# Ledger of designs, part 42: VH-VL binders against q9h9l3

Target 1, 176 residues: q9h9l3
Amino acid sequence: PRKMVAIDCEMVGTGPKGHVSSLARCSIVNYNGDVLYDEYILPPCHIVDYRTRWSGIRKQHMVNATPFKIARGQILKILTGKIVVGHAIHNDFKALQYFHPKSLTRDTSHIPPLNRKADCPENATMSLKHLTKKLLNRDIQVGKSGHSSVEDAQATMELYKLVEVEWEEHLARNPP

## First folded at step 1 (VH-VL)

Design U1c (framework fv_unasnemab)
Fold by ESMFold2-Fast, scan of step 1:
Structure U1c (fold): chain C 176 residues (1-176), chain A 124 residues (1-124), chain B 107 residues (1-107)
Amino acid sequence: as target 1 above (176 residues)
Amino acid sequence: EVQLVESGGGLVQPGRSLRLSCTASGFTFGDYAMDWVRQAPGKGLEWVAEIRSKAYGGTTYYAESVKGRFTISRDDSKSIVYLQMNSLRTEDTALYYCTRVDYYGSGSYEMDVWGKGTTVTVSS
Amino acid sequence: DIQMTQSPSSVSASVGDRVTITCRASQSISSYLNWYQQKPGKAPKLLIYAASSLQSGVPSRFSGSGSGTDFTLTISSLQPEDFASYFCQQSYSTPLTFGGGTKVEME
C-alpha cells in the first residue's frame, strides 16, 4: 500500500511540423484534490505549435518556466512508489519519458465500472470531460482558452474515488 | 522545528461559547489542512472538524455532533487555526488537539503533527 | 459513516512479545488507514499511514498490513517504551473516524 496522486499534463508541439508532443505543464494533486505540483515546463526543443486551444499554454508562460530536465526530476520524485491516477495516462508518462509500474497505475479512461456508472459501454474510451459531466455534474475544459491541468487532475481523482473501493478489490483479486 | 500550540481552553458553563486557537510554526502553514480532534476523559479519539488549504478552496468539514455549533477557521498570515465553539454541552468536555494533515507532498490524509492539547470542561 | 472496530480493547504482554492489533472498517477504505500511538498524558503520534507505510523516525519493529476492510498493526518484539494505547483511523472519507483503541499493558 502506497499513497495516491492524480496527474494531468499539458503538451505543446515540437519537432517536424509540431508533431512531437512535449511536456509544457504538469499538475499533480493529492487524494483530497490539493495541489502538490503545478509548473509550466520549458521543452528542450523549439516550440512549433503551442496548441493553445487545448493546452492553455502561451509564449508568456514559457518566460520563467522550469527547464524539462529539472521539472522531470521533481515530478518523478513525487510519483515514484505511489499509485498514480490519470486519464489516458500513457500520454503523460510518454511526455515525461517515464515508466510507472502498471500495478500502481490507474487510468480512468480504462476502468469498466466507471463507464458502467456513466451509462457508457464498459470497454469504450470516454473523454474526461464527458465522464466528469455525467458522474460529477461538473463542466470542465469549458471555452476555447485551453484546459486547466489542475482542474483536470482534480476531476480525475474525484472520478477514481467513485469506483476506488470496487476497483481496488477487483485488482487485488485480479492483479494486472 | 515543526510545532502546534493550542490555547483557549477552560471551564465554561453549558450554553456558553469558547474559542480555541492553535498557533503553528516551522512549516508553510497555508499549504496544509488543519484538524481538531478531541478526547473525552478516559475515552478514545473523536474527529471534530477540518479546514482545507486555500488552494483547495478553504472548505470546512464537521462531525455531525458539532455541526451548526462549532466553526473552524484559519488565518494564514498569522499561522493560526481557530475552533469557535457555541452552545456548549457537557458532552463537549474533552482535551482538544490541533493536528496538521500531511497531504502536501505526501498525497495522503494522515495527521502527522499534533499539539499537546487544551482542556475544555463544560460544567454547571 | 464508516465505523472502525478495533480488537482487542486491551492486551497484556511482556517485553520481547509479538503483539498484533486488528482494525475492521464497516466498508472498504482501500489502504487509507493510519495507526497512532498514545502514551499516558501525551498527544497521539503517527506510526503508520496508508495501511503499511512507516512514518519517519518510527522503529522498524512496527508494521502495518491489510487493505479493504481488514487491517493489522504488528509489533514484532515489544519494547518497554511500546506500552501505550494504539488507535486506527480511516482517512477515506469524512467524517473521519477512529477505532476504539487498544491498550497494550504490562503483564
Scores: ipSAE 0.000, ipTM 0.477, lowest interface PAE 17.3, mean pLDDT 86

Design U1d (framework fv_unasnemab)
Fold by ESMFold2-Fast, scan of step 1:
Formats: C-alpha cells, structure tokens, sequence
Structure U1d (fold): chain C 176 residues (1-176), chain A 122 residues (1-122), chain B 107 residues (1-107)
C-alpha cells in the first residue's frame, strides 16, 4: 500500500574460506508483487564461494553486475521510509550494511500468527519454502540451480498479506 | 477508558487564526497516527490532516484545501495533537473531530472525539 | 486523488429489512476500505475495517465485502438503532477520502 515493499537478497561467500556473506543479487517488489528492483551486484571483495546451489549466482552474472556501492545507494532510496517485508530479513540488512528501523521492519520468519496458520510452533523459525507451500499451495526454490530472489520476494509479500491486519494491530499496541 | 477530547474551537473572522487541541487518554498516544476530520453543518465527512507516529518519522499529510494554511503537530509527552489553522475562510466552518488511526495496519479511525466547532463568519 | 462514490444517497427501510450500501473507488484500493456509522449529533463510529473485518463490539448483522474498486456494506436485519448515516472511506493513499454518505431512514 502506501509504503510497503518486500525484499530478498542472494549472497555469495567472500573472505577467509568464503565465510563472509556478501550481497550479489537483490530483488524488491511492491505490495502487488510488481518488480521495483532486480540486479546482480558485484561485491567489493574477491568471491571465494559463489554458493550457486543456493544463490543461483555464477561467475558470468558478475561480468556486468552493478558495483556494490552504486547498487546499495539505489536500494536504500527504495527502502528508506517504507515498511520493508522480508524473510530472515536481518541477513539482507547485514549484507546491505544497512540499519532499517525495527518499527518499519516485518520479518515473516518471526510472526507467530503466520506460524500458527501453518500449524507450526509459534516461535519456531520456519523456512520461506515451507510457509509458502503450507499457506499458499505453491512450490518455490525448486531444483538445484539456485533460488529466484524475485520469486522469494513475491512469496514473502503474499505471506505477509495473510496476517497484515492482525500483525499491524499487534505492533501498534506492542511497539518494538 | 480510551478518550479523545477536542478544544479550541470558536467564532472567528475570515483571515484570522485558531489553534485546536486534542487531548488523548487511556492508550499509548505515541504509537498511533492522529488525524483531523471535519464536517460542515449538515454535510459529509472531510479528512483534513494526519500526523504519523515518531516511529514512522512523524510525517504530516494534508488535504489540498488546507495545504499551506493548516499545520498539524503533536506533543507525545502531553498526549496532545494540535491543528494550527491560519488564513481561515468561511469554507472552513465545520465541526472538527480528532481521530486515532492505525497507520501501520490497513489504516482505520477507531476512536473519535466529540468534536469542537469552528465558525468562520463571512 | 481517489474519489469515493457512494450509493444510494438515502434509503427508506423498515425494521427487519436487509439494507445494502455500495461504494466505488475511482482506482483500485485493494482492501483498504472502512465503513463508519454516524447518528445525529454524534461522532462517527467504526463498523468495518479492511473491507470485511468487523470491529469489536459491532453486531454481526453488519458485514462488509468487496475488493479493488467495488465494495458493499450489508445490514442483514435492520434494527431501530441502525437508522443513521453510513460513510465509506479509503485508507490506501493520502489524501484520505470519504464517500458522500448514505442516510438510512425509517419508512
């Protein structure tokens, strides 16, 4: 609606033994699921592990990728002042080296009513794939070629919409 | 328990200023967006202005008919929202309601005061 | 600005009747539509939010439906206390806008 987007990022491994997660793709969709941003992003550090099985990122995607600092500026312009929906979204914000206000952040991996609708323990951290299958009857992250961050962002927004009214009321009465 | 009480209305000549106040009680004022909605005698409802909570940046919004003349503000320590009305016109004559709005949700005005009357003579 | 067109402007009904009020938005507002009741000399009261969610304490005879541009408020069996004016309101974007109102009068 007026100020709500959903985000999903893909990370590659940089640093010693590829242990550091660096941003390599970001997708942002609006409330209706329309794509506002979707770019491959070149990390400032040498990529040690593409994590292709999960990220879907290969060396060829880096050839014309947007440099991190430029991509970060573009992404932050879209996110600033908006309610941002994501799944395990702290990982995305960490990769963006960005602090988004908790009052404007919605994490679908940590919404008890959503887990309850899926017949899962309220305080468990359920995967996006599981919640999407259980509540939307849709299979995402299929196959071995890696995830589609656009598909994941769209699924995340749709999941949030299932509990939006209830959860926004809860947050208004119980501010973070 | 949850209440909104408007004050500051009165009879005023065109071109003058008036400041309305709305005192909230029975809830955590700072968590809500606050709105002013007016109703001319015998007419429908017209939204005037909104101020969001500080968590949402304290952003303000106005109806086109009052832009540049009216200013909405809030004092969370006193649980008061204000409407400063400058350059008043006869068309501003109305009962002014203060409302509580859940901006972070679908947005709806679940609590309304009784209103304060503003009459701008012509 | 999103224009809200409400119909009818007035309706005459008897206790026990089913009353239907419609509201049309000039563009899609998803489910960001609220319904309010206003009795003479009183402030408006929220009845329905998010197009179809019944506010706490509101009798079950009131229901809302619709999405996108077309919305309906239904009173399944009109009671004496329901003779009042009803207003729809979109909360999708600023400026917030109200419908022109529907007055439900006794026949």
Amino acid sequence: as target 1 above (176 residues)
Amino acid sequence: EVQLVESGGGLVQPGRSLRLSCTASGFTFGDYAMDWVRQAPGKGLEWVAEIRSKAYGGTTYYAESVKGRFTISRDDSKSIVYLQMNSLRTEDTALYYCTRDLEYSYGYMDVWGKGTTVTVSS
Amino acid sequence: DIQMTQSPSSVSASVGDRVTITCRASQSISSYLNWYQQKPGKAPKLLIYAASSLQSGVPSRFSGSGSGTDFTLTISSLQPEDFASYFCQQSYSTPLTFGGGTKVEME
Scores: ipSAE 0.005, ipTM 0.501, lowest interface PAE 14.7, mean pLDDT 87

Design U1e (framework fv_unasnemab)
Fold by ESMFold2-Fast, scan of step 1:
Structure U1e (fold): chain C 176 residues (1-176), chain A 124 residues (1-124), chain B 107 residues (1-107)
Amino acid sequence: as target 1 above (176 residues)
Amino acid sequence: EVQLVESGGGLVQPGRSLRLSCTASGFTFGDYAMDWVRQAPGKGLEWVAEIRSKAYGGTTYYAESVKGRFTISRDDSKSIVYLQMNSLRTEDTALYYCTRGDYDFWSGYYMDVWGKGTTVTVSS
Amino acid sequence: DIQMTQSPSSVSASVGDRVTITCRASQSISSYLNWYQQKPGKAPKLLIYAASSLQSGVPSRFSGSGSGTDFTLTISSLQPEDFASYFCQQSYSTPLTFGGGTKVEME
């Protein structure tokens, strides 16, 4: 049996007019929702747009943030060999400049049984906020302080648990 | 005018080396990822290599077919991206395009500017 | 690697026709799919990014749709300048991969 973790990352804008997305926070939780990693991460380039409404990141968080290359090493040590759960997880892996084997990746934005339980079209890409409200009766990403990547990672793990048995059986019969 | 101009292509024997250059103008070069994409005569497009901006750690990526033989690099002060091609094979024969890549968290990665390409022919 | 299967490989059409090209990914790529147009002897040009976002300067007759594994490029009313090859490309993970292309030819 392989261990399972859930991940959620926050991005800030760098480059021209802040159009390039750079990793600025990463949270990882275990199967029970306990925090294994939660650090602010300093991008290698000047931050032009903190995107605070969505990211929750402010200049103060960057003062003692872990440099990207160091943070990446720490994060990869946690993810390697584990089943990694995320929502639209491609964005997190892209921000980390990392490839995780698809056989060990679970994306809650692309699990048809999960959408079915939420009364949504099976092949639609639904937001984490919508699925969490419909299936867990919980409001996340509320207020004007931005998203909590810890809260998002915890919600993502709980969503996956709703379909875990069913989906793991499907993957065993239909390997990715 | 935003422009990419490739150079360095030519006829070369198997096992030899070539260095391709791509000079960018009309935009802030250092803010963008750069890619090389090739097209064999009469065939489709094949992605070869990518180099990210410093904001993304200057990370490089390669197609499996060229890994260990090709090296992508950039000189932001000169607005040039390079493709060093070693141990060339006949299957590397193609028109090589230089592209500008942009990344947006919500939109993903896309190549919005392409040069006209430079031809590489590997033949014995 | 993510395999991109594009169909048809070629289509014969007339000016004013509605043309539909499909692209299928071997695994879910969310909406991280781009479409490019290539005219004979020219470099490719970006038409659509993020499955459905029209690149600036591209005519509104071009549209993209789809998510997950199944994607479609539609030209609502084919114009003479649209006779070209079209390629889809996934940006979900490296290596970046292209579809085999669809050649839109005059009937």
Scores: ipSAE 0.000, ipTM 0.468, lowest interface PAE 16.9, mean pLDDT 87

Design U1f (framework fv_unasnemab)
Fold by ESMFold2-Fast, scan of step 1:
Structure U1f (fold): chain C 176 residues (1-176), chain A 120 residues (1-120), chain B 107 residues (1-107)
Amino acid sequence: as target 1 above (176 residues)
Amino acid sequence: EVQLVESGGGLVQPGRSLRLSCTASGFTFGDYAMDWVRQAPGKGLEWVAEIRSKAYGGTTYYAESVKGRFTISRDDSKSIVYLQMNSLRTEDTALYYCTRESYYYYMDVWGKGTTVTVSS
Amino acid sequence: DIQMTQSPSSVSASVGDRVTITCRASQSISSYLNWYQQKPGKAPKLLIYAASSLQSGVPSRFSGSGSGTDFTLTISSLQPEDFASYFCQQSYSTPLTFGGGTKVEME
């Protein structure tokens, strides 16, 4: 068995028309929800769109932010060899420019037993906010000031724990 | 096991409409962006349209040659992506491929394609 | 739009040859460059993504290199099944654009 962590990233828009999602904050929590990493990250490209309503990122956060190359190295040291839990986690890995092994990746946006517990269609992609409200009776991502990646990472870990035993057994029989 | 199956192609007259469908199986459809790529007889590949996953807001993008005429959409509950083609022109004649976009926006799964012929 | 220029448009080669195909972007695309193989009557198949990452199941004789604007696909020792068309594709921004293709033909 490997150690387990949960990750949530906030992205800003870079590149042509701000269409590239570049890492601007990353939060990583352990199995108990304790913060292992939480830093603002300076993208290597000019920020075209801060996407503040969703990301919570503002220009002021970039002043003392960790440069992308350094932050990436720190984050990958934490993720390597661990089971990594996330929600729509392919977006986080894409922003990190990182390929985590499928066998060690857990995506709470696509775990059929989790959707089933939430009375949602098994193959639907449900938001973290909806699943957290339905299964944990907790409101996250409240207001219009942007999301907290720490709050999202913690909620994601708690959601995974609801189906961990069942899903790990399924994956052992059906390796990804 | 991972599969994309296109349907809906055929012979149509200029100015008419046609809707292509692509049914996905063997993977978590809602996690992926989906694209349509076409290939005119004996020619190279031309990207037509993209629809991103819900995590990216379901944003749609189009090649300049089809903007205003074609609409890409998806139904995640059915694992289907559609291409609605209006005001068809003879230059739209091609084999239309449905593709899955993975990390770094590469197209790792392709269907066999469905043929669209626009002719009088 | 980002233009992708492939060279050569065709190459005649023999089994065992080293074949190189180049792709040039009209602006920097970082590492957002993919390579596809297409055999007559078949759908394209992904060979390499993110400029240099080999797709699962693709033989190690295929390799990709480059970043920014200049990219290369190399086939280190051409096999009979490698006679096909090859396309590069940038995924940095929409519209996604393909190179014109390179046909690798038997001598």
Scores: ipSAE 0.000, ipTM 0.461, lowest interface PAE 18.6, mean pLDDT 87

Design U1g (framework fv_unasnemab)
Fold by ESMFold2-Fast, scan of step 1:
Structure U1g (fold): chain C 176 residues (1-176), chain A 122 residues (1-122), chain B 107 residues (1-107)
Amino acid sequence: as target 1 above (176 residues)
Amino acid sequence: EVQLVESGGGLVQPGRSLRLSCTASGFTFGDYAMDWVRQAPGKGLEWVAEIRSKAYGGTTYYAESVKGRFTISRDDSKSIVYLQMNSLRTEDTALYYCTRDIFGVEYYMDVWGKGTTVTVSS
Amino acid sequence: DIQMTQSPSSVSASVGDRVTITCRASQSISSYLNWYQQKPGKAPKLLIYAASSLQSGVPSRFSGSGSGTDFTLTISSLQPEDFASYFCQQSYSTPLTFGGGTKVEME
């Protein structure tokens, strides 16, 4: 395949007043949208705020969750050396405590041609839900039970594919 | 001078609504989280709600006793934090304080207004 | 919710006395504990933050100690202006919770 994957992470609140975002789920899909990884992840710190409305994480998901150190190792083995697509992906990398080379990173929240196709201001940070509805005519992140990171990763890959050719040409001409 | 001035309190019947305001002066309002803390007559302190700065996501948090009935919001351009109180109960009778909440590096409420009294009675 | 249990609920003391107030959290809160003083008819005033850090302008006779679940506020030599109520407050997680208060009154 293209050596390209898409990632979406869910975070819970840890630390004082739950303000620290800690990894609690990670989903990774390949170019065609097939799931390569999808695990609940147990943070090393006490969970203060599950942020369930957005994360979809509940206490029950922690029972069989993979400890952070182990999950991180598994995830990094999948990401290393690949082009990684995400939406506001800096949040995912921060939660993973991971540096991924900018040259191999694609952030669908920061691709001006994608916003233009959606009739949105080129420099605005548009939500994944909005771009997916406008460009793919699909509703994601519906309901009150939280987001599906698999669904989000799949949508993110499909959004990137809409601008892949022109954006890869742009990056080749204007390396980061 | 750093100052917080609450307003909007009064006597209201059960089931009615009331909106409290807190006007801040003397500091960069938008950089701080803001909280509402109440105190029933002769009782201790009860935290009600918190709204974080835009830098920390502008997220809101509520005590379970008021969740679904109260809404905290802010207008950084006017340096005002609000507490919209719906479906008021007699148990909501209290002096309501607005506080500046230090957040991020350290976590404490260093500035308090004088409070505004809310009495819920028929 | 983190419950804060404060003791004693009241203490009678004389000027010059050493006064100790304790606060216990229902779970570990590290050092995320604050102490406030409240005089009748007045708003609370921050005394100590982060368990042991003295707020600017607060007299050195006030000190805080502890970490985890057990915390103490000490007034080394009580002054007339110290007769007031004292409240601990955890800042580790929402909902933020206060202790029930300790009234320091003149004997």
Scores: ipSAE 0.000, ipTM 0.548, lowest interface PAE 12.0, mean pLDDT 90

Design U1h (framework fv_unasnemab)
Fold by ESMFold2-Fast, scan of step 1:
Structure U1h (fold): chain C 176 residues (1-176), chain A 120 residues (1-120), chain B 107 residues (1-107)
Amino acid sequence: as target 1 above (176 residues)
Amino acid sequence: EVQLVESGGGLVQPGRSLRLSCTASGFTFGDYAMDWVRQAPGKGLEWVAEIRSKAYGGTTYYAESVKGRFTISRDDSKSIVYLQMNSLRTEDTALYYCTTDYYRSGYDYWGKGTTVTVSS
Amino acid sequence: DIQMTQSPSSVSASVGDRVTITCRASQSISSYLNWYQQKPGKAPKLLIYAASSLQSGVPSRFSGSGSGTDFTLTISSLQPEDFASYFCQQSYSTPLTFGGGTKVEME
């Protein structure tokens, strides 16, 4: 009976040469794909690289964005105690400066049944775009205006639902 | 300031062993996959090995040419990545670079390299 | 293993020229392709990642394009500091593989 949500974060580059990934947007959806949270987030450090091609973040989005400390508190209240689904989700948790229990984490970039279903190598990091097209026949992350984290979170939840029964049974027999 | 400093290279005879070290500073080492890339004199780049961050299972990967002979490892508390090279061959002669990978964003940090010469 | 075929192996060019380098993967790698520049006696520098994203601090005259199997690096107006070797790399699957390199030489 644990509740399940999907998360997708967008990061911008801060620090030397923009090498540090700082949270700049977070979207969270429930099991049905309904939006629970979607905010632009102001990093505490100067943004060196907006990474706009992927993040969709521009300088204008930072005007009136929610400060990191406040956004983090809001997000953690939603995630705590729930099964959290994401794609390459450790990057999201790192940007949130948050530890989520491994037993409650589901990473669609590291679920072998999902890769097998997509006819993909287990050692390849398959993009969310590719898996969504292959398994859901849906195009996401189209154009050069950046990604929609809402769209990505929704796609991530739908991908997980394709293998949910099989993977939850696997995890029950092989605890993380 | 981000810095990668390789050490441990030298001149060795075929069949012997060397351990290379790469000391990292200026970034959150434990969040990055660490890789070794080599370049033979006058030749192109060849990927050798990768070790993922602990968050991604700390899994290791190797080029076929070095499987069974080389072992990559890391010590996150010291910000060091190692390459243990056993049963060295003349074709292992190269400049060995330490590199970083974050979320498949390419190798944005490189050291100056350490030279390994395997000669009879 | 994914083979990366890079062409040409060398190109002679003058300052101000448009230089195009091509890289072909033996199988689809989506957009997991990076481009590096290497000057004599120096470590490689990342120019472009994810096929088309310019690394911070890299001049806008460098651009990348392509997806799937066919990729291109373009230097729109060659500068004196651009005479160097260039390498493509797929980061789609281990083992990671590099192209053979392209040396951009002064004409």
Scores: ipSAE 0.000, ipTM 0.469, lowest interface PAE 15.3, mean pLDDT 85

Design U1j (framework fv_unasnemab)
Fold by ESMFold2-Fast, scan of step 1:
Structure U1j (fold): chain C 176 residues (1-176), chain A 123 residues (1-123), chain B 107 residues (1-107)
Amino acid sequence: as target 1 above (176 residues)
Amino acid sequence: EVQLVESGGGLVQPGRSLRLSCTASGFTFGDYAMDWVRQAPGKGLEWVAEIRSKAYGGTTYYAESVKGRFTISRDDSKSIVYLQMNSLRTEDTALYYCTRDQYYDILTGMDVWGKGTTVTVSS
Amino acid sequence: DIQMTQSPSSVSASVGDRVTITCRASQSISSYLNWYQQKPGKAPKLLIYAASSLQSGVPSRFSGSGSGTDFTLTISSLQPEDFASYFCQQSYSTPLTFGGGTKVEME
C-alpha cells in the first residue's frame, strides 16, 4: 500500500479538575478507510472525567485497555514516515506526546480550499461534523453517547481526498 | 509552467552504455518521485524505474528486465533525474519518457510527462 | 508482479457513443489505479487517478470506477478528439505495471 493514513483520537480528563487531556482511544485508517488500528488506551494518570458525551469512553472500556506506553509505541510505528491526515491534528499529536514532521502532516481544519468548497471563510476553523455534513452530506457524531473515532478518521480521509491534488500542489510550491 | 525535458538519446550498439537526463522546471522537484517509462515502436507503455523523494529515503525501484543494468539517480539541486543504461540490448530500443509521479506517497498518478527521447540499440 | 489485463484491445465507435474500457488486476490493488490517454506521436496524458478522481482539466464525460481487482473507464459521449489509445496503470506496488492498451477507432 502507499503511505497515507488518517488518525482520530479520543481523550479523557486527567489532572486537576480533569483539565488535562489524556489519550484514551486511537483509530487509524488507510487511504481507502480500512481500519489499521483501533484500541482503547489506559492513561498513566487517574481518570477524573471520562467526558463520555464526546469521547464515548466509559469505565468498562478501560478494563482491558492497552497501557499508554505500549499503545504509543504501536501507533508511532504506524505513523512514522507516512503522510498523516487528521482534523485539528495538533490535539492528537499532543495527546500522543509526539512531533510529526510538518511536511508530512495534513490538517483538515486548516486547509483553505476545503473551507471554500464548504462555503465557509477560508481561514476559519470549522468542525469535522460541519465539513462532513456540508461536503459529504453525511451526519457524524450524532447523539450524546460519544463520538466514534473510526467514523471520524474515515470522514477525515474522505474530506482530504476532495482537495488532495490541489493541496499537495500548493504544499509543493509553498513548503510548510 | 510545469515542464520536463528529456535528453541523451541516440543510436548505440549492443553492449554499450548511454545516459539519459531529464530537466524539470516549474515545481518543487525534490518533493516528487520521478519515473522513467518507455515505449517500443508501435507497442504499449512499460515502466522502467522510479526514484522516490528524499523524504521517503530516495529509494530506487526497477523493472525486472532492466535490474542490474540500469541505474536511476537524481540531483535535486539541479532538478535533474538521470537514467544510466549499461549493457544495452536491442529490446531496449524505445522512446524513453521522464514522468513526475507521486507527491510523497499520495495517489496522484503520473501527471507530467516529457516529450521523450529516442534510444535505438542496433548494430 | 501485478499483471494488468485490459479489454478490449480495440473498439470501433462513432461520435456520441458510450465507450467502456475494462481493466483487471491479478491481485487487489484497492483504488491505486490510473487511466491515461495517448494520441499518435504524443506523450500520454493522465485522465483519472485513484480509480475515480478526474484530473484537473479533463472533460467530465470521462469517469472511472471500481476497486480491488476490477476497474472501468467510461466515456459517456464520445467526441472526435477522444479517438486515441487508453492505458490503465496500477500504482499499488513496484514494479508499476500498465495494461496492454485499448485503441478507440472511428467506425
Scores: ipSAE 0.000, ipTM 0.464, lowest interface PAE 17.8, mean pLDDT 87

Design U1k (framework fv_unasnemab)
Fold by ESMFold2-Fast, scan of step 1:
Structure U1k (fold): chain C 176 residues (1-176), chain A 120 residues (1-120), chain B 107 residues (1-107)
Amino acid sequence: as target 1 above (176 residues)
Amino acid sequence: EVQLVESGGGLVQPGRSLRLSCTASGFTFGDYAMDWVRQAPGKGLEWVAEIRSKAYGGTTYYAESVKGRFTISRDDSKSIVYLQMNSLRTEDTALYYCTKEYGDYVFDYWGKGTTVTVSS
Amino acid sequence: DIQMTQSPSSVSASVGDRVTITCRASQSISSYLNWYQQKPGKAPKLLIYAASSLQSGVPSRFSGSGSGTDFTLTISSLQPEDFASYFCQQSYSTPLTFGGGTKVEME
């Protein structure tokens, strides 16, 4: 297939009352699900809330984490010029402070054929967990220790593969 | 109407070079990946090379049998894709087709081909 | 590399016959398989992509099925213009590979 990667990021809470989402982990996998990048990332701001139940991030992960500026450069080098697949991917790009071309972006939370295959309304935003269970018969995000961004990126790529030919054809006729 | 017209084929001796061209019309050339596929006389199809659009990095891919000897390139301003063939071998003798991709690796349009014969 | 094995290499058939051609991949390719038709002296023509999606303008007597490693192209009622060679191609990963072809000949 065309050079395509899937990304999933974990964010921690910074700023007043921990309400700002800052990048704290990023995982990128290739088309076959092999890990290309998986690093804990140190935010430039003080972490107020690790959001561990969802992020899986703990204080010990920050000790040797890659500083945000360095990690961002590494990540952008991998993403540039590739089709990037994600779930609710706007949140990942926002945390990276990055603009990726819409023509090269695939968001599995907004692909109508994917929802149709899952017996869900085409215009609804379904969770990654729900789509993965319905379409791949696999449970993800099952632990109380937080989500695995590697697992999420892999599931996202597999979900996209289910509709890839149909959706790429649609995009070629209807450029974003 | 989509058209792909190959040119540049001919008779060449082993070890020499030849450049094939494919002129495209009827679609937005710069938006699509282009490939070369060859067919030896009376044989099946063999994929040779791909070049992605510039929006997707302009990256190139090759079959192992031609890697290091062949170079695929494109000129989007002229709607032409090229195949530079160096160090030609008798087993490179084939009809060479230029193909357009629709999505990933779906060859929806093919040219009529240009014949390359490598012989003494 | 993914190897594509196509069978039979040739089949003799009459107008009106049902013709079945099979293609096997050496590893799972999901539904990333295309079928092409090639008439003597002409370039190949896309018939089916994504294992079962019929290309615009291709007659409905052509159908594709299968997933994973085993795929089938079926012509439900052979017509005179269908005597040709047929090739499968995996679109899962580079290097792209084709089956050896099946020639459908008149009896």
Scores: ipSAE 0.000, ipTM 0.462, lowest interface PAE 18.0, mean pLDDT 87

